# VH-VL binders against q9vpl3: the designs that were tried, part 41

Target 1, 224 residues: q9vpl3
Amino acid sequence: RGKINIQRPKAPHYERARVVAVTQPKYPELPKAKSCFKTRAERTQQQQENPYNEIIAREVRNWLDHSRLVAFFHLSSITADDIFRVRVQLHKQNLHLKSYGSKIIEQAVKNTRYEAIVPLFHSNHCIVFSPDPEKTAALLRIVRRVPQMVLLGGIVEETMLSRNQLVAYAQMPGLHAVQAQLVQTLSQAPGHLIQQLQAHQNSFVQVLDVHAKNQMNEETPKST

## First folded at step 12 (VH-VL)

Design D124
Fold by ESMFold2, fold request of step 14:
Structure D124 (fold): chain C 224 residues (1-224), chain A 121 residues (1-121), chain B 111 residues (1-111)
Amino acid sequence: as target 1 above (224 residues)
Amino acid sequence: QVELVQSGAEVKKPGESLKISCKGSGYTFTDYWIGWVRQAPGKGLEWMGIIWPEDSYTRYSPSFQGQVTISADKSISTAYLQWSSLKASDTAMYYCARDYGIYESYYFDYWGQGTLVTVSS
Amino acid sequence: DIALTQPASVSGSPGQSITISCTGTSSDVGGDNYVSWYQQHPGKAPKLMIYEVSNRPSGVSNRFSGSKSGNTASLTISGLQAEDEADYYCSSYTSSSTPYVFGGGTKLTVL
């Protein structure tokens, strides 16, 4: 008869533990709160991002509507400190340095005569806005310190100007300077007055012709 | 009327320090670059550097980098050229000048009368 | 090293026209870079005579004109007068680190 069988399986401590676990107090389940919060946060994020683009596009439209000078620059690699210093110097002259994504620019100029500017914003860029077109020379003096800002062109008094045209505009006397010169001319003989009026008329007609051509070119589709 | 008035002539010995001045009037001093140009006796003109007086941003000619200091005090519309230790080769006439160029244009439209610096042992 | 070459001296009689040359390289005078010209009488500060290749500042006589062809800029003085006797310097942009480089100067003598 060392013939003792001790074959007693591991139950019932497992079975007893299961019965006790069923009796334990119930606590709130975490998955519902986490799932709901995550879903609400995601919905809010998506809605905010969509309206944000529309708000920024309206901001750009507002800058365009209230700026008599707009200059476009290509922006090469530049440190944040260098661009910040330039922004400060421009700001002191009422020149406002901004950048926006190409999609936002497209939204802002859609159905306007400026729609042709959108391709300029497919690369790294910046824009300078100002209500003061007489500050064009100041802008171009300040940007000399940052060769990374390469002038592409601009808009002055709602007329699109190439790079060379904008630089030439900056070197012209302002309206107040022309008016002051006219006052001095009126103090001279009548013959001098007639000559000055004829010269100014010819210059004015040339400016209007450039403006008309720019508007016609922008509104003419390219079908060939 | 734009005017640049420089400090008077200086006679110095090698190793001495010196600071000369250039006061602008008749225009908004902080709206234009100011340059310094050297002319050794009987020689031509050499650009030394330029400064933007509003924030004192400077650029130096490679020949003069580390040899002089260009600075400005915008509250009194004055630019300065300074040596910490003069050499006999610094003997020259020094001019300040206003740069009137825009974008890629660089030229001096108004010049100071010059400051003669003589450095001899 | 880039240098602008000017003749050391030029002479002319009153009433004649003379031309002073300023020769550089494709990196300065020969590029799309601007050239300026300065007149300097003995003991005096330089005076701007021509900027941006061919423009005259207010108050500079139309007897002075500037031009550029290839790597050479030229200052032409017509109707030469005694007071034109002076040193003349050209200047050109070369790079962002050296936006001003001067020629060696030309002494103009009026006979």
Scores: ipSAE 0.797, ipTM 0.901, lowest interface PAE 0.8, mean pLDDT 80
Fold by ESMFold2, fold request of step 14:
Structure D124 (fold): chain C 224 residues (1-224), chain A 121 residues (1-121), chain B 111 residues (1-111)
Amino acid sequence: as target 1 above (224 residues)
Amino acid sequence: QVELVQSGAEVKKPGESLKISCKGSGYTFTDYWIGWVRQAPGKGLEWMGIIWPEDSYTRYSPSFQGQVTISADKSISTAYLQWSSLKASDTAMYYCARDYGIYESYYFDYWGQGTLVTVSS
Amino acid sequence: DIALTQPASVSGSPGQSITISCTGTSSDVGGDNYVSWYQQHPGKAPKLMIYEVSNRPSGVSNRFSGSKSGNTASLTISGLQAEDEADYYCSSYTSSSTPYVFGGGTKLTVL
């Protein structure tokens, strides 16, 4: 009594007016070859699409500029209820689940150090933004309920991290954990230690800076 | 200071209902998964299910699907394991435990003291 | 019925090193999946000894170490002490619907 339609999920992926950027499909572009002359209607339509794409690309740039945590996921087909429930749980932790067209992502990161992320958006994806890098562990605990979201990597304090690096960052509880890791590295063989320090120097410095900021914030709570 | 304190031992007859509790303290209860693990007398550990306390999202072991109900009351930091009709084979020690893993890591770092459930005529 | 195989018992003398094995398949222990180890004294709750194959939680003696090779995870206890006498369980991820599978347990006796 009824065939299953695998091609089209039935439940809506979004609420009207709730998350506009998540619901916008990628618009097709005109061919790269352009005639010297266009109709007024074609010219007007092309101009309007360009400003719309730039507005959305600016939103992505603003998210990237103001988010100390950005996580990239591959997203398989998922029910609207499951993704909605995860979005709510993430939002309660100040984690903002978004999705944008590949072209808009390309435009947003054009001429930035983040251009290397563009290949991640050739297929179905989603992005989680947050101003709170200390919420990385919370993000990774919540997404366990959604096997359709496969972590690809992220950005923490403007440093690109692989999947494994982001998971390792999430498990660092504070300055003492980072200090213990540095002591462990220093106790390895001298030649091996020098190579590891030089290869990881940039990454460790960035992680230390992020964790020091988190510990400084945790040291100044209001009394209640 | 993370603590999971379970309700006391129960002696029941087959067919009776039962709800046991697990109260978490010393951490943010709604930020972590809580699991339930069974241990029959003289036997090993067996995972029953886990719950996300914030919205009560639950996953059950296939062996226990439909056999028990896992729930939570986040306002009092408490998870529950519940039977509608106990069987003699439900006689076991039941543990709650906090899962501290992230992403694809799954492990229980803190365990409750256990609740002994005895079901006999 | 149990996917993870552990020896039923192992024994050792004080001061020795002993290894408890946990053998699974390519879909659990043998994959990229993590393994954890728990110690359980009689009448007590389990205690986490090793997580993510080889990591020790805070407060666990450095005499405990974990490793994995192929489809077999190993818990090694060096400098065996009387207090180590307990049951030991491994646990592995298998799938999103079954993220915890325990081994049958190994009774460690300190002679």
Scores: ipSAE 0.798, ipTM 0.901, lowest interface PAE 0.8, mean pLDDT 80

Design D128
Fold by OpenDDE, fold request of step 14:
Structure D128 (fold): chain C 224 residues (1-224), chain A 121 residues (1-121), chain B 111 residues (1-111)
Amino acid sequence: as target 1 above (224 residues)
Amino acid sequence: QVELVQSGAEVKKPGESLKISCKGSGYSFTDYWIGWVRQAPGKGLEWMGIIWPEDSYTRYSPSFQGQVTISADKSISTAYLQWSSLKASDTAMYYCARDEGIYESYYFDYWGQGTLVTVSS
Amino acid sequence: DIALTQPASVSGSPGQSITISCTGTSSDVGGDNYVSWYQQHPGKAPKLMIYEVSNRPSGVSNRFSGSKSGNTASLTISGLQAEDEADYYCSSYTSWSTWYVFGGGTKLTVL
């Protein structure tokens, strides 16, 4: 009876080895240790609704709801000092320059009439708020000093405007000026109409006179 | 009505300092850019620089950078152009003008009457 | 450096229509719509005649019109009058370093 060498157990008979191989419980590979390093995407998703973000989002909503002029700017490489200087100038005009994170903006405008602005906030941005839409021209004069502020668009009187539309709006005469022009134009209209009417009448009379003269000349028998 | 009134003609010698003025009226002086334009005798218009009067932010043409100083006193709605040391080549008509342009538009809608500066030995 | 080129002189008879051209060295000169025109009579300050290619300020005669094609802006004066005899300058934005550039000017003579 051969001494069982405990250190080198004889390989089991082929049939037994096969049974053992088939009956070995395939333990599910322990889930590969989720790298404790949350992917950027997971970090962004797990941003626990920071109560602070909600407060800021509410602030943004409040600004949007109470502003008659809102302008959106992309910020390229700009210094804090330059931003500060522009902010001061804008503030003197009752224009309020604010900067918020894109996520905060998204949260703020979610399920609101402002949701369409979300695509504008794909990079560094700032927003200028004003209760006075007539300050649009002033805003656009001030921002000339900062080429890093690129106008993306805006909201005027609850209407979303493209960049070009906002510029065009700023160039329009004030409502009162337009009204004054309209009144002036309307006041001149009757005079112009009278002139046009008289011109046609005079032309008609001239044509008739010519016709009458021609008829008279035809009726004058050539006295042979 | 918008008006820019400039100081009177100046006759100076080379090496002398000079400061000429441009006073705006009929509008909010601090809400518009004020530019300076040089015109040498028989020559065209040359932009020198521009100032935002509210905080005196200033931009210069590269050709005039360091050659002149543009400043403003918003309390009296006045912009200034000054030389520390005049040259004969500074002989020209100098205009101040209000910029009405917005954002990417740049144009002068109102001009001062001009100040003639003559620098001769 | 962005430059604006104008003809040195243009002439026309009273009642005619004349055009002054302003050509930029770059397609970006003045963008699509940022060319201005100034009239200057001898011994007088320049006067804005056209802004943003085709807009007329208040008080400017409708005889003056502006247009742009490619990198060339044009000032057209219709019904030429003796009072139109002056120097005309085009202007445009160039860069952050140079906010304003002027053309060399065009002397308009009314024959």
Scores: ipSAE 0.863, ipTM 0.939, lowest interface PAE 0.5, mean pLDDT 87
Fold by ESMFold2, fold request of step 14:
Structure D128 (fold): chain C 224 residues (1-224), chain A 121 residues (1-121), chain B 111 residues (1-111)
Amino acid sequence: as target 1 above (224 residues)
Amino acid sequence: QVELVQSGAEVKKPGESLKISCKGSGYSFTDYWIGWVRQAPGKGLEWMGIIWPEDSYTRYSPSFQGQVTISADKSISTAYLQWSSLKASDTAMYYCARDEGIYESYYFDYWGQGTLVTVSS
Amino acid sequence: DIALTQPASVSGSPGQSITISCTGTSSDVGGDNYVSWYQQHPGKAPKLMIYEVSNRPSGVSNRFSGSKSGNTASLTISGLQAEDEADYYCSSYTSWSTWYVFGGGTKLTVL
């Protein structure tokens, strides 16, 4: 029957390949064509890496814009397993642990009131973002197990807070309720009442901003 | 209303194993640290260890490292303290307690009623 | 053993103000570490009376106050009442290996 094809002796393979090769055009692959594709692909990849940095900077800006809580930490040496377990615990509380290069952070905060945070990223660091400012206490309970994460300060409701201010904020029961009541009062009150409440709010924010900026300036000279 | 309810008193002999429990209710059990504190008869309070119930991360006081096992079952909001082989010196009251402290603050705001463990000769 | 020093006992008459001390080191009571105080009646679980040196939890009488100076924390009970008769323990953080250290306890007797 047709059993001769089952066995693959070396000689028949060579002889068949030789006959086929003679009848087909043999053009060696052009080095320029293959080289050109490789070079274009490599340049496209390099170009993509540059736009990748801008995309990441935009993502950081989006996190800053949509996070009512942002906490900054110094991060010393920690095992990958330990930091992963902490990231999981934070994620379960809608707290998002991220790390970005200092250049990307600088791009993200350019022309914003947050430019003052750039010096915090001179050392190894990480950032925690969350839309939920009421999760500040949960964040600070979880990080107790991570001595490698040293709190530097944060942003709550678009206000820069020092380390001590952030901890104090976390301990204030009903702060979100107080903030909600203020917003509700402003929405329902006459114009005079709204202006008086805004003046008090602005005074409070100014005190916090001056305190935070003084602390950041003081820390940067001492660290440098 | 935060409540920690512990298992009942135990009378054991040396060499026996024991596992006592602490069930939390009225709060999100996995969002807080749970500690264990020993009080020998007529003596003061001693911290034994603490657990993060969500993933069972545990820390032990150096005095109790290797002496007991602390664990938790988050599905039933329960923490455990366990001995593989009891000694007469393990006779004490054992409390579980919730830690409400944040960053640099360490204190127990709610305590269980205690579990008396008696290990006789 | 016993890292925080408390007097073994104190006594006072009803209406009197008394103070219980808790002395440690710069590694626990001293420095920036917080101190908490617990009350324990016979046969009962401890109850938090003071946290973070001087803060009272909800439901704790304003007759209880706390303070700290150097390596010594103090619990002051004003207007002493019969129900204040109990054991009192201070507690502080000391190190990463030891998140909680308790004082030896002070038995308060109301005369």
Scores: ipSAE 0.786, ipTM 0.894, lowest interface PAE 0.9, mean pLDDT 80
Fold by OpenDDE, look of step 12:
Structure D128 (fold): chain C 224 residues (1-224), chain A 121 residues (1-121), chain B 111 residues (1-111)
Amino acid sequence: as target 1 above (224 residues)
Amino acid sequence: QVELVQSGAEVKKPGESLKISCKGSGYSFTDYWIGWVRQAPGKGLEWMGIIWPEDSYTRYSPSFQGQVTISADKSISTAYLQWSSLKASDTAMYYCARDEGIYESYYFDYWGQGTLVTVSS
Amino acid sequence: DIALTQPASVSGSPGQSITISCTGTSSDVGGDNYVSWYQQHPGKAPKLMIYEVSNRPSGVSNRFSGSKSGNTASLTISGLQAEDEADYYCSSYTSWSTWYVFGGGTKLTVL
């Protein structure tokens, strides 16, 4: 039995070659993933027609309409684990961290008072919602642990605030404290005013009394 | 009123372990960062680290990383600083402080009274 | 390494105005309004005097004011009083790796 030349295998007999050629599995060309060739326009159109996007857009609108505090953050190379940890901490403070696609946000705020926020969502972002505007300080303390969360701005009591304005708002004494201070200040003002008004009246009465006394003294004829 | 009360002075030998405490009151303990600051005798202030008491997230100064452990028990509004093995160079006053800062602002508005740690052979 | 440099000592007479400087090694140090000042009397804990360059906490005298120019923050004490004699420390945010850096401290003597 001749040594099988492994280096130069003899061509198979014609009949065997024919059988091998016919029995060779024709592997279908891997379908070129059509998805890789979809134009940006086609992808965008498909996303717009997705009923699911409409549902999510409604959810976003609902959050915006029912939140008194909304904060917008850019996410820079943040891990899912980091997001989760922050989300848990925020949740404990009744702060709700959500992430939506830019297209969904655009759809959600189209023709609404919130349309101005669209430019903030050009990159990876998240939104924090809260029914309590007093939690702004708490939010900003918690996010300190995650430098990848960059504050872009927010909405407080239906007012859009810049980053700096939102920080300033968080540093202000609570509305109740400010109101209490105002009431205290206002309550002190009338006391001083009354004192000043009474002082002037008393002075006036004194002057009139002196004048009356002087007139009485002039009318008393010196009975020589 | 916001108050931080630290544990009493400690006198230890080199190689001994130590855990000192800082109890917060008058505010929501879990809503503020608590930092530790060291001051060696006749020297300046040195930031050691900080903790978020709610979940015990901790950050250390590079100089103190691995040298100390900062922890907290939120149930009793207490933060801790501990050493596994004290050195003579650990002799210092240690302060806990509340960080009032938000976002990119970092400052301590309330301080504990300090704990003097003396490590001598 | 980001460091804050303070003068070792400053002195003034009662009624005078004195200024303590705090200079960062980088423009980033103090570039933002992140400088704070602490007063420490002997044997006492530090007390916050100024935060965010120029803000005074409640209970701090209006004699204390803060400013910043370039990479140098300044604490000004007007109408110097004997009680102002203390050590003063500046502090600033530096980086994610180091949240707090303190200056070396300045001893203020009232003559």
Scores: ipSAE 0.824, ipTM 0.913, lowest interface PAE 0.6, mean pLDDT 87
Fold by OpenDDE, fold request of step 14:
Structure D128 (fold): chain C 224 residues (1-224), chain A 121 residues (1-121), chain B 111 residues (1-111)
Amino acid sequence: as target 1 above (224 residues)
Amino acid sequence: QVELVQSGAEVKKPGESLKISCKGSGYSFTDYWIGWVRQAPGKGLEWMGIIWPEDSYTRYSPSFQGQVTISADKSISTAYLQWSSLKASDTAMYYCARDEGIYESYYFDYWGQGTLVTVSS
Amino acid sequence: DIALTQPASVSGSPGQSITISCTGTSSDVGGDNYVSWYQQHPGKAPKLMIYEVSNRPSGVSNRFSGSKSGNTASLTISGLQAEDEADYYCSSYTSWSTWYVFGGGTKLTVL
């Protein structure tokens, strides 16, 4: 039995060779023109299909859904060390500084109530999350350390706020204090309304009285 | 009630070192900036510097950079201003103050009573 | 360097309204929220009277009001009282290098 030369296998019989040639799976030739350079569109699509991106997008959604305070910042040129220091300070206040790619954010908020935030993410950005909206002032005190963090806006209690509105919110008294003030104002409103209604009635009566007096004076014939 | 209490008046000679203190109470000491302001006799207010007490991050006015050191001990809610070598020109009232401002707002809402430092030969 | 300029002195009679001006060297001085005003009586610490151009802290009389036009902030005291006699300082944020600048101060005399 001749040693099967594995290095130079004997050519199969012509008939077998024909069968093998016909039964060889024709693998579609990869289009030669597929430039090794994925188009920006293909890269974007591949990024969308990346399981890792989906996981991160879910994380972002989870943060958004469980945060009562969300603040958006533009991040200009800043050192990693400075970011780390600020992150530590924020963390001590239960404020969580995160940075995500714009595409991840877009994917995370697509077809959600948060879709309106997408235009805020044009460049490098960071997001601060907190379960406590009362920490807004603390956040804005801490970020003074980093002029490279520019406030763009935020979400408080599911309401989107502009930069100015978020600052104004931070300057407001606590929720309970505001509620107390509201209750006080509302409790005074009926009294004020009654006073206003009475004022108009009193004014009307006064005008009528003056009119009546004038008519009486006109009807009193000067008895010569 | 928020209160800043400063150390007592100091009389020193030129060349001596000095450290004055400012103790905060009635609020979370580590959550607010503490600034130092100098007022020379018969003169106006001058900002010297400011500190974040939690990690002692400090900023100085250019005029006072390298001239003084601002520090804090958060464990006792106290900020410090110190000189390594006093000059006669350091004679002034020194105030510590809490900064209440947020983001693009900078103002001092509570002030210490002041520490008078007199440097004379 | 951004500087704030105040008049050296202002005077008024009891019951009158007076205004103290604070003018910045740059239009950027006193961004909409940077100007604050302090009252200082002789031998006392400064007291915050106005913050962010026009806001009054709790406990400050409604006789004190703040405004801004262009690069000039103004403190107005209405119904002037003897107790209002003091030095008044404006303050503003200037830059990252200088977070606080004070005006030269204005001595208010009640005649």
Scores: ipSAE 0.862, ipTM 0.940, lowest interface PAE 0.5, mean pLDDT 87

Design D128
Fold by ESMFold2, fold request of step 14:
Order: structure tokens, then sequence, then C-alpha cells
Structure D128 (fold): chain C 224 residues (1-224), chain A 121 residues (1-121), chain B 111 residues (1-111)
């Protein structure tokens, strides 16, 4: 057992010797101090949410400004291990999986052409950013292993696309110039596309949440 | 050109182990799912399982769970189908196939030539 | 009990149109699931003819078309030719545990 042997020779002896040398009565406080720092950082962020919200909103704007592909997903309950494995697979394709609160998204896109995406973020969600719009097919191929991620739509080359339009874009072969021209054509009447996304969002979320819970129960003893 | 090349025909006895291979070329091997499909003599096609070669994430058909092992070596763009103990009923043609489907679409666009496995007592 | 239902055989004369059916349930062919079709000549690997119900891969003749209604998918071959003589299989997604289910296959004979 390598983990046990490594931990035994290193941590207990050194930390015990340090504590004895300085006569600290609260040895467990070292892990507690790290935990208290997280709690303190979380508390500070909660007290100053408006200023930190703008910092995080600027991060979102930076992602939007530098990403030629943005995909929006509804996200139902998933284990940390499963989402981590998927994040690794996406990262290898220069696809960056992120989550932000709806208030932060609203603040990030306020007074931009993307204001219409805010209603998509009223439920559990995640976003995938990439500078590489040709990676849309790779994204959607990887997501097949993640039934908890349900595609809502996306943005390609600053044009909003419905779910079906994004899938159609991903299936097109050819040069980036051809893909960009098609995206421009598909963006006609974007208000109708966003309304269709909004109308299907609640229905898909409700059906898929029930379906995902039933599917997770069938896959016992996996974490839910 | 996308190509899947499988290992040659095998003649085995019951109880023996076997590992057959499927080498992909002409595309980014780790960007696509690879499935295995069985066809018993004179019978139809049966899905056995599928693998994501980059991290070896695998799913098996309930009909084949525990009966075979699917694996991959991404460094040589090769997927494998393996039996620890062959049965006479394992006599069949075995195909590997690439799945080109994206979001909620499931289909095999390129197929290997097949590997005939004959298990006779 | 896992196979989709196809007729065992279908025949037609050159130049005619024929249709091969693939019947499942609301859990596979029905609903929003896609269907794909494969052609297999004797001794050869299957070849994709139709994906996502009605789409043709590059290099597949426009004589092949696909459709779906209710729990039944259909492959139609117009202008039947001798080279079309083969076995044809449909396939559909069914559930998270079973990504692919194939039909039993249909032998097409060109008279």
Amino acid sequence: as target 1 above (224 residues)
Amino acid sequence: QVELVQSGAEVKKPGESLKISCKGSGYSFTDYWIGWVRQAPGKGLEWMGIIWPEDSYTRYSPSFQGQVTISADKSISTAYLQWSSLKASDTAMYYCARDEGIYESYYFDYWGQGTLVTVSS
Amino acid sequence: DIALTQPASVSGSPGQSITISCTGTSSDVGGDNYVSWYQQHPGKAPKLMIYEVSNRPSGVSNRFSGSKSGNTASLTISGLQAEDEADYYCSSYTSWSTWYVFGGGTKLTVL
C-alpha cells in the first residue's frame, strides 16, 4: 500500500515534531486552518457579492470575447469524479467547462447582444467555452457519455444558435470560412430561436431530471 | 482515408484466451468512439460494447457484460476485444466500427473487415 | 427479444422500388430516437447507408432513402439494381444501458 507508507513516514513525524517544538496545543488546527480559510473566503465573498460578482462577470465577458464557440447545457446531478473525467476529456480538445450563477451571467451580458441567453441560466447549468469552433463536433461526441448534460444551444462566431442549429453546424465538413457563412445564415430571426430554446427548457429539464434520477437509480451503487 | 484494420482469423479451442485487435488510421483515433459488433454464422448483428479510446471509458451491452473485455492502446491507435475463456458459442465474425454520431446520435460510419473466430472442441 | 423486427426477405425486379421495414417500440424506433441502416454483401463488412433516419453518407446513391412513422422505420430503394442484392439491417438507440439494437436483417433479392 504505497499511499499509507508515504503518508506515515512523512506527515505524522514532521508535524508532530513541529508541534512539540513550538508547543502548539491544537495540532488538528492545521487541517482546520485550511478549512477555516475556505470558510472565511466563502464568507467574505458572500458579504461582498456585488463587487465579486462584477469581477466574476468580467471573467465571463473575457471568456465570451475570446471564445468562438460557446455551448450551453442543462446539468443535472452528477458525481464529482464523473464531471472531472469529462472536464479532462473536454480540456484535451481545448474545450473549457465552466459554471456561473445566473446573476453573474446577467451582469456579464447586460447591454450586449447576448442578453437573451439569461433565461437559460435559471436552472442548473454549465457552459463550455472554446476558441476553436471546429471543435463543436468533438464536444458533442464527448457529451454523449454524460446524460446529465443536456444541450440547450450555443454561440458560434458571435451568432446565437439553437440546439438543432448547433448540432447541424457540428456535422458540416469543410473549411472554417464555409462554417462561418453557414452560421451567419442560420442566425436569421434569432429571437424565434431563443424563444424555442426557452419554451423547451422547462419541459426538457423536468423530463430529463426525472429520467436522470430513474437512470441513476438503475445504476446503483454508483453515486448520484 | 478512415480505415479500421482488424487482426486475422483465429481458430481456438474452448477454454483458451484470445485478444483480437482493430487498428484505426486516417483520423484522430482518440476523438471517436469504437464499438464491437458480433455476427454469429448465418445470424444478424449484435452490439457488444463501445470504448472512448482516450481514457478507456467503456460501456458494455447487458448481453455481453462480464463475458468480454474491451480495451484500447491509444499510443498505437488500436482497440481490442478479449476473452479469458472461449466457448464454442463464441464462434462468430467480430467487427470493430467507428461511431461518428454526435449528441444523441448513434451509428457506425466505418467498419473493420471483420475477424472470424472459430472455437471448436 | 432485443432485435428490431424486419421482414426476413424482400424481392424486386430491376428498376422497381422496394421498401424494407424496421419495427420497434416507443422505447427505440419510436419517439425521438434516430435509426440507421446498414447494407451487408455476403462475406463483407456492413456499410452505412442511412443515418439519423433519412440522411445519406457521402458516396451513397440517392436511390436510397429513409423515413420513420410511429414505431416503424423504412428504407426505400428506388431504381433497383443488381448490386443492391444484400442483407440490410436497421439499428436504433434504446436506453442508456443499450446504445445500439439491430434488427434481425432483411435479405434483398434482385430478380
Scores: ipSAE 0.788, ipTM 0.899, lowest interface PAE 0.8, mean pLDDT 81
Fold by ESMFold2, look of step 12:
Structure D128 (fold): chain C 224 residues (1-224), chain A 121 residues (1-121), chain B 111 residues (1-111)
Amino acid sequence: as target 1 above (224 residues)
Amino acid sequence: QVELVQSGAEVKKPGESLKISCKGSGYSFTDYWIGWVRQAPGKGLEWMGIIWPEDSYTRYSPSFQGQVTISADKSISTAYLQWSSLKASDTAMYYCARDEGIYESYYFDYWGQGTLVTVSS
Amino acid sequence: DIALTQPASVSGSPGQSITISCTGTSSDVGGDNYVSWYQQHPGKAPKLMIYEVSNRPSGVSNRFSGSKSGNTASLTISGLQAEDEADYYCSSYTSWSTWYVFGGGTKLTVL
């Protein structure tokens, strides 16, 4: 971090950004092919010898398919030490910080409902993946120490959420747990619920019988 | 039930060192920030600094940078505030507090009972 | 130095509604920034009453409400009761170097 003078933006991120030490996660750069003397077959083979883009795109697809939480951040310049420390803290919460080129993201989300996320990756960025959507609050507590990470939005349970929606979701993790427990209770207690209702109704019927008998006694008092 | 229990009151002389403690219970200690707040006798609240207990990452208020050390021992769910050499002006009540804020939200939801530190000759 | 300005004292009678102000700048209280409020009885630790401008934690009476207009946040206590007599502090984030700043505090007296 060092001597960084930035304001954490609430709306636009890019105002007054300062040049700091440039440390970003990077994908391997493939060697640039020499094309001065190439034939058609050599150009075709070189295209076929660039398999890392598809392998990395499959990695991204796998993360997207198996993560119930995905959060997107703009990432301004940050030291390698600072981003590494935060990656470790996230990892301990089963939160996986990654960065991919925009073309890899385009390839990964091609022909999916998530194609709309591609513009988020035209500038410096990072993505956090997790199988645990209840860890959204933990994610957002940890990133407070990283002013270079600006939340853009996310995906929770395959639903696209804006920044404000994701923050609101994180603030109500008990609601999701309550909803899940309610579903589980209703599913496992249909017989118990019926028994409880029948017991209450039987008690109510018994009370009505007592009142009816008391009314009969009061309405027909005995003569001497 | 979230609870923060601080060490007992201290009476010290100028120049002595001191380390006071704040033990958290009833929650995952390493999942939340812990802050320290000072209140001089009859005065208001002053933020001193904050710590992420899992890796001991700290932020200090500019007014207290270099004046105190904030640390944590996550194995016993305890945060510390430490002076190398106390001054009479360090006489105050010291609170630890848990921060529950996420992203751009900053507030303390649970507070310790306070530790009174008196520094006089 | 305290950056947030609160009145030194306010007073009200039981059953009345009172408001405590907290004035800062566009970089701390104003804009999209959040404000929190704390109640402190004599000899006791502070207690969170309001967070994120207007939210009440579990267990805080709905007599307490928060709001913000421009660079001024307000804590409103309706149906004033004797136990509300305490010091009240506002707080906000100001900068990366200063995650928390407190107001100078307001002594509420219940007449």
Scores: ipSAE 0.802, ipTM 0.907, lowest interface PAE 0.8, mean pLDDT 80

